# VH-VL binders against q3z8e7: the designs that were tried, part 5

Target 1, 156 residues: q3z8e7
Amino acid sequence: MVEKIPMTASGYKKLEDELSTLKVKRIDVIEEMRLAAMDKDMRENAPYHAAKEQRGQIEGRIKEIEHELKYADVSEYTDTNTSKVNMGSTVKLRDPKNGECCTYTLVSPKEIEPLKGKISASSPIGKAVFNRNKGEQIEIEVPSGTLQYIIEDISF

## First folded at step 16 (VH-VL)

Design z1
Fold by ESMFold2, last read:
Structure z1 (fold): chain C 156 residues (1-156), chain A 119 residues (1-119), chain B 113 residues (1-113)
Amino acid sequence: as target 1 above (156 residues)
Amino acid sequence: EVQLVQSGAEVKKPGESLKISCKGSGYTFTTYWIGWVRQMPGKGLEWMGYIWPGDSDTRYSPSFQGQVTISADKSISTAYLQWSSLKASDTAMYYCAKQRYSNRPFDYWGQGTLVTVSS
Amino acid sequence: DIVMTQSPDSLAVSLGERATINCKSSQSVLYSPNNKNYLAWYQQKPGQPPKLLIYWASTRESGVPDRFSGSGSGTDFTLTISSLQAEDVAVYYCQQYYSTPYTFGQGTKVEIK
């Protein structure tokens, strides 16, 4: 099974909207490249090379979004097991060694704001908590080893 | 309102080519999988494959790989199923169907296109 | 490929009585990361395309009457019609969408006896 990409229905729509905008920008950049290519020596054509680089960035982002949408795991707002961590959940994690807590909200990739605790379900923390219950101990692999946390609370 | 409207019934002879169509409306055609399902007379449903119209990424059931071509023209929101050389065993009802998300089944179906292949 | 097997092939049920259709997959269709079974049920009336009834094994599609319910997990699934109505005469199919190729059960014809 190819790894699916968790998101909300609103996250899916935001990616669709971004994709639409990028496809319009791609048309504009292709025209910019055509106009710049009127210079006979393309190896010394700075406007052409700048537009070519921008097109590469746009094409790369388009491919990323198409992939995310093709494999989207779109959450349902209501689920028969609402006690489990899901897209849109806010989880409170407790470090059992020192009792310190941290709080994260699982959001779609476009809604990521790490400084506000909004993380992707595909991030190390997101993967570890997804579909888990309150009270479960989870492990997160980091370069320095394995971190342990307990899911203290789940809210929506 | 989401709709999938298929081309009309076809009566063909073995060896002839055929291209049938499925026009989608009421949704963003390029960001959802659209697939084809065969139902032979008196038989069940068979998934043939699907296409992502946004980039033409096409996936086939192994049973149909090389026997049909699935394609799309995103400028007119239309998916196609085509044969280069029809066989009598291709006589069936053919449905197009839209997948809502990768983690959902087919939520909208076309009305079907009856293809009859006989000498 | 995941083979889907329905039972029975045909079922006759009195109006207002309970109808039960079973579906068995050759492999688990439970997607562990979200704990959802990628199993659907469709209804196909004569001369019509299939209509989605149930997804994720037990979630009713919008507009589907409450008398339709799905249950089961992993490899064993059940569609239940709690009180059969005349309009429920149809062929019912289960389908896995866990992995390609997607596959359907052979169908169960439901009739009024």
Scores: ipSAE 0.742, ipTM 0.907, lowest interface PAE 0.9, mean pLDDT 89
Fold by ESMFold2, look of step 16:
Structure z1 (fold): chain C 156 residues (1-156), chain A 119 residues (1-119), chain B 113 residues (1-113)
Amino acid sequence: as target 1 above (156 residues)
Amino acid sequence: EVQLVQSGAEVKKPGESLKISCKGSGYTFTTYWIGWVRQMPGKGLEWMGYIWPGDSDTRYSPSFQGQVTISADKSISTAYLQWSSLKASDTAMYYCAKQRYSNRPFDYWGQGTLVTVSS
Amino acid sequence: DIVMTQSPDSLAVSLGERATINCKSSQSVLYSPNNKNYLAWYQQKPGQPPKLLIYWASTRESGVPDRFSGSGSGTDFTLTISSLQAEDVAVYYCQQYYSTPYTFGQGTKVEIK
């Protein structure tokens, strides 16, 4: 069995939308290459070579997205405060030493936005909370030791 | 609403070719696996293979590899199952079905296409 | 190939009584990274395509009555109809979608006694 790629339903949709955009852009860059290739002196055809490089980047990204969608492990999250942490869950972590809280949402690797608290299930925090219940203690290893948190709340 | 609509019943003779169709609507046709399932008279279900219509990535059950061709025309949201030379043993009901995601089973099925091959 | 074996081949149950169908896979269908069993149950009535009832071994598809439940893990699975209704007369199939080729059990015909 090939490795599955965890993501949310919204992550799947986001990749679908990016794919659609790239396929339209590919059409445009292929036309760019065609027009540039009408110049018979290919040695000095900078527009042709620039479009060729851009096409290569677009084709590579298209193949990557197709792969991710074909092997997507799309979570089915529930809208409950007491269910286990899964893809799409938002978890509130409390530091038992000082009571401070931080909030994270588990998203697919392509949806990661750390400044908005969107992390992957494969991150150190994501791995520690995945499949855990509200009230469980988790541990995260850092170079200076082990950090401990309590899962204060789970939402979706 | 998601729908898979298959072409009508076929009566054929051994050695004839045949292409049956499955038109998908109500979902993004190009980003979900769509497959074919055979049910011989009085028998169970057999997965034949599936296709990713977005790039035509096609995968077959080993028992059907080389026996049929699975294809799709994404411009009209249609998948196909094709034989170059039918056998009497190809007499069966053929269903198309789609997966919602690759980690889900077949959630929507076509109505079926009855193929009868007799001499 | 993963072989799926159902038992019994046929089952007669009185209206309102419990029906139990077993399915055994020749290999585990548990995907350990997400702890999900890639096992489905379908209902097929005469002249109709199969209808998805259960996925991930125990999760009911939307619109499926609560009387249908799935259980089991790894290689041994059960479909239970807690109170058989007249419209539940059908052939039931288990199916693994853990690895290709996908495979179905041979089917269990459920009849009213």
Scores: ipSAE 0.716, ipTM 0.898, lowest interface PAE 1.0, mean pLDDT 88
Fold by OpenDDE, look of step 20:
Structure z1 (fold): chain C 156 residues (1-156), chain A 119 residues (1-119), chain B 113 residues (1-113)
Amino acid sequence: as target 1 above (156 residues)
Amino acid sequence: EVQLVQSGAEVKKPGESLKISCKGSGYTFTTYWIGWVRQMPGKGLEWMGYIWPGDSDTRYSPSFQGQVTISADKSISTAYLQWSSLKASDTAMYYCAKQRYSNRPFDYWGQGTLVTVSS
Amino acid sequence: DIVMTQSPDSLAVSLGERATINCKSSQSVLYSPNNKNYLAWYQQKPGQPPKLLIYWASTRESGVPDRFSGSGSGTDFTLTISSLQAEDVAVYYCQQYYSTPYTFGQGTKVEIK
């Protein structure tokens, strides 16, 4: 059995869109290959070989995406006040010392965007908040020591 | 809008072959599991199996394994359920249904195809 | 296979009254890693295909009236219609999607008393 791949609904949609785009691109590249093959000897046809390589890359990515979609574990918002932090959750963390807040979204490894607060569940912050409830105080291990935060809000 | 449109009612005799269809629209057909559910007259729902149209990966309920064949033609966004030799006991309503995501509930259903098998 | 058993088989309830349907699974459908119950409820009206009402045991599908609610965890689940309406006459099915083969309860027919 293949392990399920956690992702957000938006992540799933993005993969679908990418897949669609790649399928179109594949058609174009195949046509490019066809045209290139008509122009020069196949043994010394750089454009053909380049197109062929590109086709291979596209096909590889298509297979990856299809696999991810097929075995996706998509998180859905549950309007339960008792919801714990899970994949796809957006968590607002408040520093009890200074009142500063940070917002993070737990995403799949392929969706990580640190600058946008999209982090992995396996990250230090992710590990600290995963399966926690609103109102809980968590500890985050950093090189400089241990940081304390309160989970102020959980949303999707 | 997501729609699953199934082929029309069928009246067959025992021993005949049959292939019914389910056409999906309004979504990416190749990226969602589509299953078949049997409902015998006056009875409950039975999951028969499902298929991933992207690669035609098909999985059956043990009860229906070898009894039917599920297939799909992604070029026309259509899933199929077929019998090589119908039995009277195959008389039922057959629904196709789309999963929301992998290992999720069925969020959209076809209108059903009534199959009647009688001598 | 996970066996789903509903109770009662049929239920007659007066308009405006509460209807309660139970569903038991032979195995837990609670997935520990995400703490979600892989349990759905469907409504099937005469001559129509099933309609998804509840998923994850307690989450209402979009467009489903508030009078419908799902509860329970593990192996015991309940669908509640807080105030039965005429349009709620139907057969209701629970279904586990925890593992294949997916299985349904035998159904509960809800009628107006």
Scores: ipSAE 0.810, ipTM 0.927, lowest interface PAE 0.5, mean pLDDT 92
Fold by ESMFold2, fold request of step 24:
Structure z1 (fold): chain C 156 residues (1-156), chain A 119 residues (1-119), chain B 113 residues (1-113)
Amino acid sequence: as target 1 above (156 residues)
Amino acid sequence: EVQLVQSGAEVKKPGESLKISCKGSGYTFTTYWIGWVRQMPGKGLEWMGYIWPGDSDTRYSPSFQGQVTISADKSISTAYLQWSSLKASDTAMYYCAKQRYSNRPFDYWGQGTLVTVSS
Amino acid sequence: DIVMTQSPDSLAVSLGERATINCKSSQSVLYSPNNKNYLAWYQQKPGQPPKLLIYWASTRESGVPDRFSGSGSGTDFTLTISSLQAEDVAVYYCQQYYSTPYTFGQGTKVEIK
């Protein structure tokens, strides 16, 4: 099995949109290189080299996105196994000491918004909750030690 | 809506070449795997391979590697399955099918192309 | 290659009764990072393409009646039709999409008794 790349459906769409933009930009940059290569000016072909550098960056990013889309592990909000935290899950964590709750949503790297509680699966909180059941006690590693929480609720 | 429309039935003789098509619509053709599945008369389903039309990355089942060519023309949203030299054993129904994501099976199927190869 | 084996090869069931089809894979199709089984069920009626019923072993595709359900994990899977209807007469296939080459079971023909 090839390793899959976790993301949300929104993350997949954002990558599709970026890919579409890059493919159009690549066409423009290739034309710039073609036109610059026809220039016989003695000033060295700086426009050609600039366009070649831009093309290299574009081609590299296109290859990355194609790979990510080919192997995407896209979460589904209608998953019948709602007892486990997964990509796209919203988790409610309860502090057993004081009963206070906080909520987080696991999103793809491009959808991260920490102030809105949208975090990656690779964050300390994301790692601690991923693939866990409602009611489990989890530990979140922070520089000052470990924090204890109970998964109060899982939703989509 | 997603739709896959295949080319019509073919009657061929052994040794002839053939290229059948599958036109996709209602989705971004270049960012999903599209595959081919063979069904021999009275038999089950066999995955032949698939292609990523965006960069023509093509993967074959070992049973079909070197026996067929899977290709795509993204400018007309069309995938192809082709043989350079048909055999009588190639007589079958051929389906194209779209994979939604790498972690999903084939959710949309073409209507099928019946290929009959007889002398 | 992951070999998919279905049982029985054919099944006769009275209208309104339960039909049960088993599928066994030669290797686990559980993808541990997301805890999903990459196992699908398809229905195929004569002269028609296959129709996706179930993915992830137990998730029903949109528009599929709720009398169809899937269960199982790892290597052992079951498709259940809780109350067989006349329109459910078809051949049913399991399929793994855990690793290429993707492979299908040999099919199970469901008939009216």
Scores: ipSAE 0.760, ipTM 0.916, lowest interface PAE 0.8, mean pLDDT 89

Design z1
Fold by OpenDDE, fold request of step 24:
Parts: C-alpha cells; sequence; structure tokens
Structure z1 (fold): chain C 156 residues (1-156), chain A 119 residues (1-119), chain B 113 residues (1-113)
C-alpha cells in the first residue's frame, strides 16, 4: 500500500494550480522543441536540447504532483472542541517560565514557510505537538537543549 | 460551481450492452476520484467503485468486480459506467459522485441515471 | 468489508420533535493517528441524489442547518435532528470511508407523524 501524504486543503489547491500551470507550460515547451528542431541539426541544436531538458523537468514535476494529489491525506477543519493537533492545525505554544508565546501551523514539507510560522510536522516542534491536546506540556529538543512549552490553543 | 451531469434514462433488454456517462465541471476533473453508486428500486446505496481520471486507476467493490467497467476520458471530463450484458437485476438508479479528497466523503453527486432492464 | 447497520429502518416524528438515527459499524472507523472518525451522513430526498450532511462523524457540511448534528465514535454513531421540519422528510444514510469498499447503512426513512 502506498503511504498517504499529509497536507492541508490549501496545499492541495496549490498543487492543483501548479499542475495546471505546468501542463500549459509543457505545451509551450513542446512547441519550442518543435520550432527548434526545424531550425538546426539535432545534434548541435542547443535550443532544442534545452527545451527538451525543460520538458523533462516539467514532466517530472507533473508526475510528482499527480502522485501527491492522488495519495493526499488532506486535513480539513473540524468544529470539535476536543480536537488534537494535526496537519493544518495552528498551535499556540506558551513558555511556562517566561510566558512568551509562539504560534505555529503544521504543514507538509512543501508548504513550509518559516517566516510565517508554517513548519513541518516532522520538525522538532511538529513532532512534539502532533496529536497532542490543548493544555498539554510538551518538550522540544533544540541544539541548545530541551525547551518546554504548553499548548495553549489549537485552531484550524 | 461543481457539477456532475449524467446521461439520460435507459430502457434496455437483458443481454444488451450499455454505457452511461457522467460529465464533471467546475473543478479539476483529473485530481479527484469519481465513483459510481447503485441504488436499486426502493433500496439503499451501494458503492460500485471509483476511478482516478488522471491515470484511469480504477478500483471496484468486490460485489461489482467483473460485473461492470468503469472508465474515464479526461479530455472531456467524463466518467463512464458500462455493462457488456445487462441483466434484469441491473435495473436501478446509478449515481456518479465526486470524492472530496482521497479517502473522504462524496461531496457532489450527479442527478442519477435510471436504467431499466426488462424483457 | 465493514458492515454499516442503521436503526431504525423507519421513523415517524411529529413536526418540531427530535429525530434520532443510529448507525453501527462492524469495525471501528476511528483512525488513531489523527483521531478522526471516517463516518459521513447523507440525506436523500425523494427523486434526488444523496446530499452530504455530516462528515468526520460530527462536522456539518457547509449550508447544513444547525438542527442537524452528528455524534459518536468508533463503532456507534448517531444523527440527530433536534426539531424536525417538513423539508427534512428523506432517507438518511451513514457511510464509512475508512476503507474500501466504501459501505453505506441500509438507510432510515424519516417521515412526518
Amino acid sequence: as target 1 above (156 residues)
Amino acid sequence: EVQLVQSGAEVKKPGESLKISCKGSGYTFTTYWIGWVRQMPGKGLEWMGYIWPGDSDTRYSPSFQGQVTISADKSISTAYLQWSSLKASDTAMYYCAKQRYSNRPFDYWGQGTLVTVSS
Amino acid sequence: DIVMTQSPDSLAVSLGERATINCKSSQSVLYSPNNKNYLAWYQQKPGQPPKLLIYWASTRESGVPDRFSGSGSGTDFTLTISSLQAEDVAVYYCQQYYSTPYTFGQGTKVEIK
């Protein structure tokens, strides 16, 4: 059995959009290949080879996206008050020592945006909070040692 | 707006072949499973199988394996359900349905195609 | 295969009264890693296709009135209509999407008493 690929609904949509864009781009690149092939000998046709390489890259990415979409495990919003941290969840962590808070959203590896607090579920923080409940104290391993946080809030 | 539009009602005799269609619109047809559900007269819903139109990967319920063929033409965003030889017991309403995501509920349904098989 | 069994088969309820439908699965449809129940409820009105009402056992689909609610976990689930309206006359189905083949309950016909 193929393992499911966790992602958010927004992540799924982004992949769909990218797929659409790539399919169009593929058509264009194929046309470029056609035109290049008409102009020069194939053995010494740099534009053709470049276009061909680009086509290969596009097709490779298309296959990847199609695979991800097909086997996606998409997290959706739930109104349950007893929800656990899952993919797509936004978690507010509070340091019990100083009261400082940090907010993180668990996303798939391709959705990571550290500056926006979007982190992978496989990250140290992600692993620590995944499938945890509000109010739980977690430990995060960092290079400087172990940090302790309380899950103050979970939202989706 | 997401829509699934199915072909019209069919009246057939036992032994005849049949192919009904379901056209999807308002979404990316190739990136969602589309399934077929049978509902015999006055009875409940039965999942027959589904297809991933992107690569035509098709899965069947064991009860319907070998009894029907599910296919899709992604170029026209259309899924198909077909019989090689109809039986009277195939008389039913047939729905196509879009799965929200893989391993998720069916969020959009076609209007149904009534198939009547009688001698 | 996971067998879905609903009870009752039919239910007559007065307008404004509570309607309760039960659904039992032969196997648990609770997925431990995400703690979600892969259970949906559908409404099918006469002459219409099924309509998704509830998913994840207790989450209302967009546009579904508040009088509809889903509860339960594991193998036992309940659909509740807190105050039955005339437009709620329909057959209701539970469905598991935990594993293929996907299976439905036999349906519960809800009528006005």
Scores: ipSAE 0.772, ipTM 0.946, lowest interface PAE 0.5, mean pLDDT 93
Fold by OpenDDE, fold request of step 24:
Structure z1 (fold): chain C 156 residues (1-156), chain A 119 residues (1-119), chain B 113 residues (1-113)
Amino acid sequence: as target 1 above (156 residues)
Amino acid sequence: EVQLVQSGAEVKKPGESLKISCKGSGYTFTTYWIGWVRQMPGKGLEWMGYIWPGDSDTRYSPSFQGQVTISADKSISTAYLQWSSLKASDTAMYYCAKQRYSNRPFDYWGQGTLVTVSS
Amino acid sequence: DIVMTQSPDSLAVSLGERATINCKSSQSVLYSPNNKNYLAWYQQKPGQPPKLLIYWASTRESGVPDRFSGSGSGTDFTLTISSLQAEDVAVYYCQQYYSTPYTFGQGTKVEIK
């Protein structure tokens, strides 16, 4: 199997939306190029060259997005007895010592929002919970030592 | 609502060319693989290949490589399957199908196009 | 190519009884990085295109009745209809989407006894 690009369903949708926006913007920029070309000599036409550069940037981003979508590894939460933490999963962790809970969502690198609990699967917490089941006790390696948590709940 | 609408039934003779179509709607046509599946009369399903309409990247099953051409016109959200020279053995129902994602199965199917090739 | 083999080719079951269809792949369709089986089940009624029932071997597609369930891992999979209904008369196909070319089982015809 070809290596895929991990992302959430919501992440996929966001990329689709961005793609659609960029395609429209490209049309506008092309029109700007056309208008600029009519206004001045091409050698001294700063607006034309600026528009052309912008078109290139837009087209580059379009290609990037299409590539990501084409090779996307989109995770979907399944509410089965064998459900495990995966990309897109929201995990509730409970500290067995004090009963305190924290919630994290595993997301792709581009979707990381630490303040909202959106973390990478490659983060210490992500690595600890990935492919684990509800009820399992996990260990999180941090610079200050090892933290113990129980996976109390998994959702999507 | 996602829909795949295929062109009508075809009756052809051996040696003739044919191009059938599949129009997608209700989703972003350029960001999902769309494939073709053959079903010979009274037989099972055979994946022929699929195309990424965004860049027209096309992949074929080895069994169908060189036998058919898959293409797409993203401007009208339409995928195509075509033969340069039909054979009697090409008689079958042909389905177009959309993958949910690149790592998912086919979630939506066209109604099918019956192709009959006989002398 | 991954070869998909279903058993039996045909099955007659009384209304309300359990129907079991097996599917075997020539190689594992379990993807280690996400621990998912890239196996789907389809239902095809006469004159209609296939309908997706199960994906990831055991995840039921939205709108599919609870009586349909998928199980198995690696190379051996099973589709179960816990209580066969009249509307369940159809041909059922397993399909791997682990690698191209995608391949289907030969199909299992389910009829009412």
Scores: ipSAE 0.815, ipTM 0.946, lowest interface PAE 0.5, mean pLDDT 93
Fold by ESMFold2, last read:
Structure z1 (fold): chain C 156 residues (1-156), chain A 119 residues (1-119), chain B 113 residues (1-113)
Amino acid sequence: as target 1 above (156 residues)
Amino acid sequence: EVQLVQSGAEVKKPGESLKISCKGSGYTFTTYWIGWVRQMPGKGLEWMGYIWPGDSDTRYSPSFQGQVTISADKSISTAYLQWSSLKASDTAMYYCAKQRYSNRPFDYWGQGTLVTVSS
Amino acid sequence: DIVMTQSPDSLAVSLGERATINCKSSQSVLYSPNNKNYLAWYQQKPGQPPKLLIYWASTRESGVPDRFSGSGSGTDFTLTISSLQAEDVAVYYCQQYYSTPYTFGQGTKVEIK
């Protein structure tokens, strides 16, 4: 069984960028080694050994990054687009009868602040909007009846 | 826009060699798995294997191990599927497909390459 | 290897009615550290490559109509089309991507009766 390596979509991109940079640096270091080896001067031997050591560090890091990307467990939070409601989304709901709008942000349990619109995915509103697209009509069942809203906007 | 463009249809005889291609664009070719899927006429989908083009790490389904070679040329963002000696039973549609992350399935597919092997 | 078995092999459903496709894996495809099932559903229309509909058993891919939903966990999974449309005539495949070799179900052909 292969262990997955948790990261965000931005973390994946950062690793891609680092890998690209390292592969360019590797080309440069290999050329430095080639030039130093051509000299074969004992006084110049230190530059060859320095470049060889740097190459080893670069090769090691490249191998680590390739492994991390091959087995990445990329979080759904940062992989969602603004057209679907997910954790961290801010949704604007419009009552189709009177045009009133309200705004909620789906947050982790530790960040819940209902008076400021920060709600959990487990709340009645959170359950109703989760995984929904812009323009969908939703129904929220509360003790006083059924509330109807349209998802007018989603931001993240 | 992510695109996978495959080489054209092939008509071959048994015993001939063949190499078909899949060119990826619109994404970083070297940091995503790209795989091959066979679909025999009127049949379902079969995963053949995939390759990590960045270091050529290649994995095969046991059913296809030793039967085909999967390779890539990262300088032209192209993956390949090749046979050294085709059989009539290799007649099928072949798709390449890109995996976004190892915890996601194949999100983009090529248009397919029809390979016909007959006398 | 994880064997994926779909049922039924073919299905005829009246326009606007519910279509249900089942998929069973020979081993669990639940990845416990993130509690996600590594199961996908694809749609393949005649003459076209497969199109991804659902990943993680129940998450719709971007642009997929909400009449498509996935459910299930572990070894038992279901794709539901809540109100079948004419454009939904296709073959549907489940696929596990929990471990290599990745494997597909044999497919379910959906037609309008």
Scores: ipSAE 0.742, ipTM 0.908, lowest interface PAE 0.9, mean pLDDT 88
Fold by OpenDDE, last read:
Structure z1 (fold): chain C 156 residues (1-156), chain A 119 residues (1-119), chain B 113 residues (1-113)
Amino acid sequence: as target 1 above (156 residues)
Amino acid sequence: EVQLVQSGAEVKKPGESLKISCKGSGYTFTTYWIGWVRQMPGKGLEWMGYIWPGDSDTRYSPSFQGQVTISADKSISTAYLQWSSLKASDTAMYYCAKQRYSNRPFDYWGQGTLVTVSS
Amino acid sequence: DIVMTQSPDSLAVSLGERATINCKSSQSVLYSPNNKNYLAWYQQKPGQPPKLLIYWASTRESGVPDRFSGSGSGTDFTLTISSLQAEDVAVYYCQQYYSTPYTFGQGTKVEIK
């Protein structure tokens, strides 16, 4: 299997929306190019060149987004037993020593929001919980040492 | 609501060319794979290939590579399946289908286009 | 190519009884990174296109009755109709979407006994 690009369903939708916006913007920029081309000599037409550059940037981003969407590995909530932590999973971790709990959601790099507990699978916490089962005890490597947690719950 | 509407039934002779269509609506046409599936009379389903309408990236089943052409016109949200020269063996029902995501199966299907090729 | 083989080719079951269809893939369709089986089940009634029933081996598509269930992992999968209804008469197909070319089983015709 070809390696897929992990993302959430919401992430996928956001990319679709961005793509739509960019396509509209591209039309506008092309019109700006047209107008600029009519106004001045092409050799010394700063507005034209600026618009052209912007077009290139937009088109580049469009291609990037389409690539991500084309090869997306989308995670969605399913009624099936979430037996293992995966992309898009929300994990509740419990400290076995003091009983304190923390909740994290594994997301793609572009979706990271630390203040909302949205973290990368490549983060220390992400690495520790990825592909683990409910009830397992995990170790999280932090600069200050190793933290111990139990995966109390897995959801989407 | 997501819909795939295919062109009408075709009756052709061997050697003739044919292009059938599948129009998508109710979703972003350019961000989902759309595939074609053949079903010969009384037989099973055969994936022919699919296309990413956003850039027209097209992939074929080896069995259908060079036998048909899959294309898309994103301006009108339409996918196409065409033959340059039909054979009697091309007689079949042809379905277009939308893939939910690249890691998902076909969630929406067209109603099918019956192609009959006979001398 | 991944070959999908269903069994049986045809099945006659009494109304209200359990129907079981098996599907075997020549290669595993389990994707280790997400631990999902890229296996789907379709229902096709005469004159209609296939309808998606199950994806990822065991997840029911929206609107699909609870009597339909999918199970299995790796290379061996099963579609179960817990209580066959008259409207369930159809041909059922398994399909792998693990890798291209996508391939279908040969189909299983389910009839009322």
Scores: ipSAE 0.810, ipTM 0.947, lowest interface PAE 0.5, mean pLDDT 93

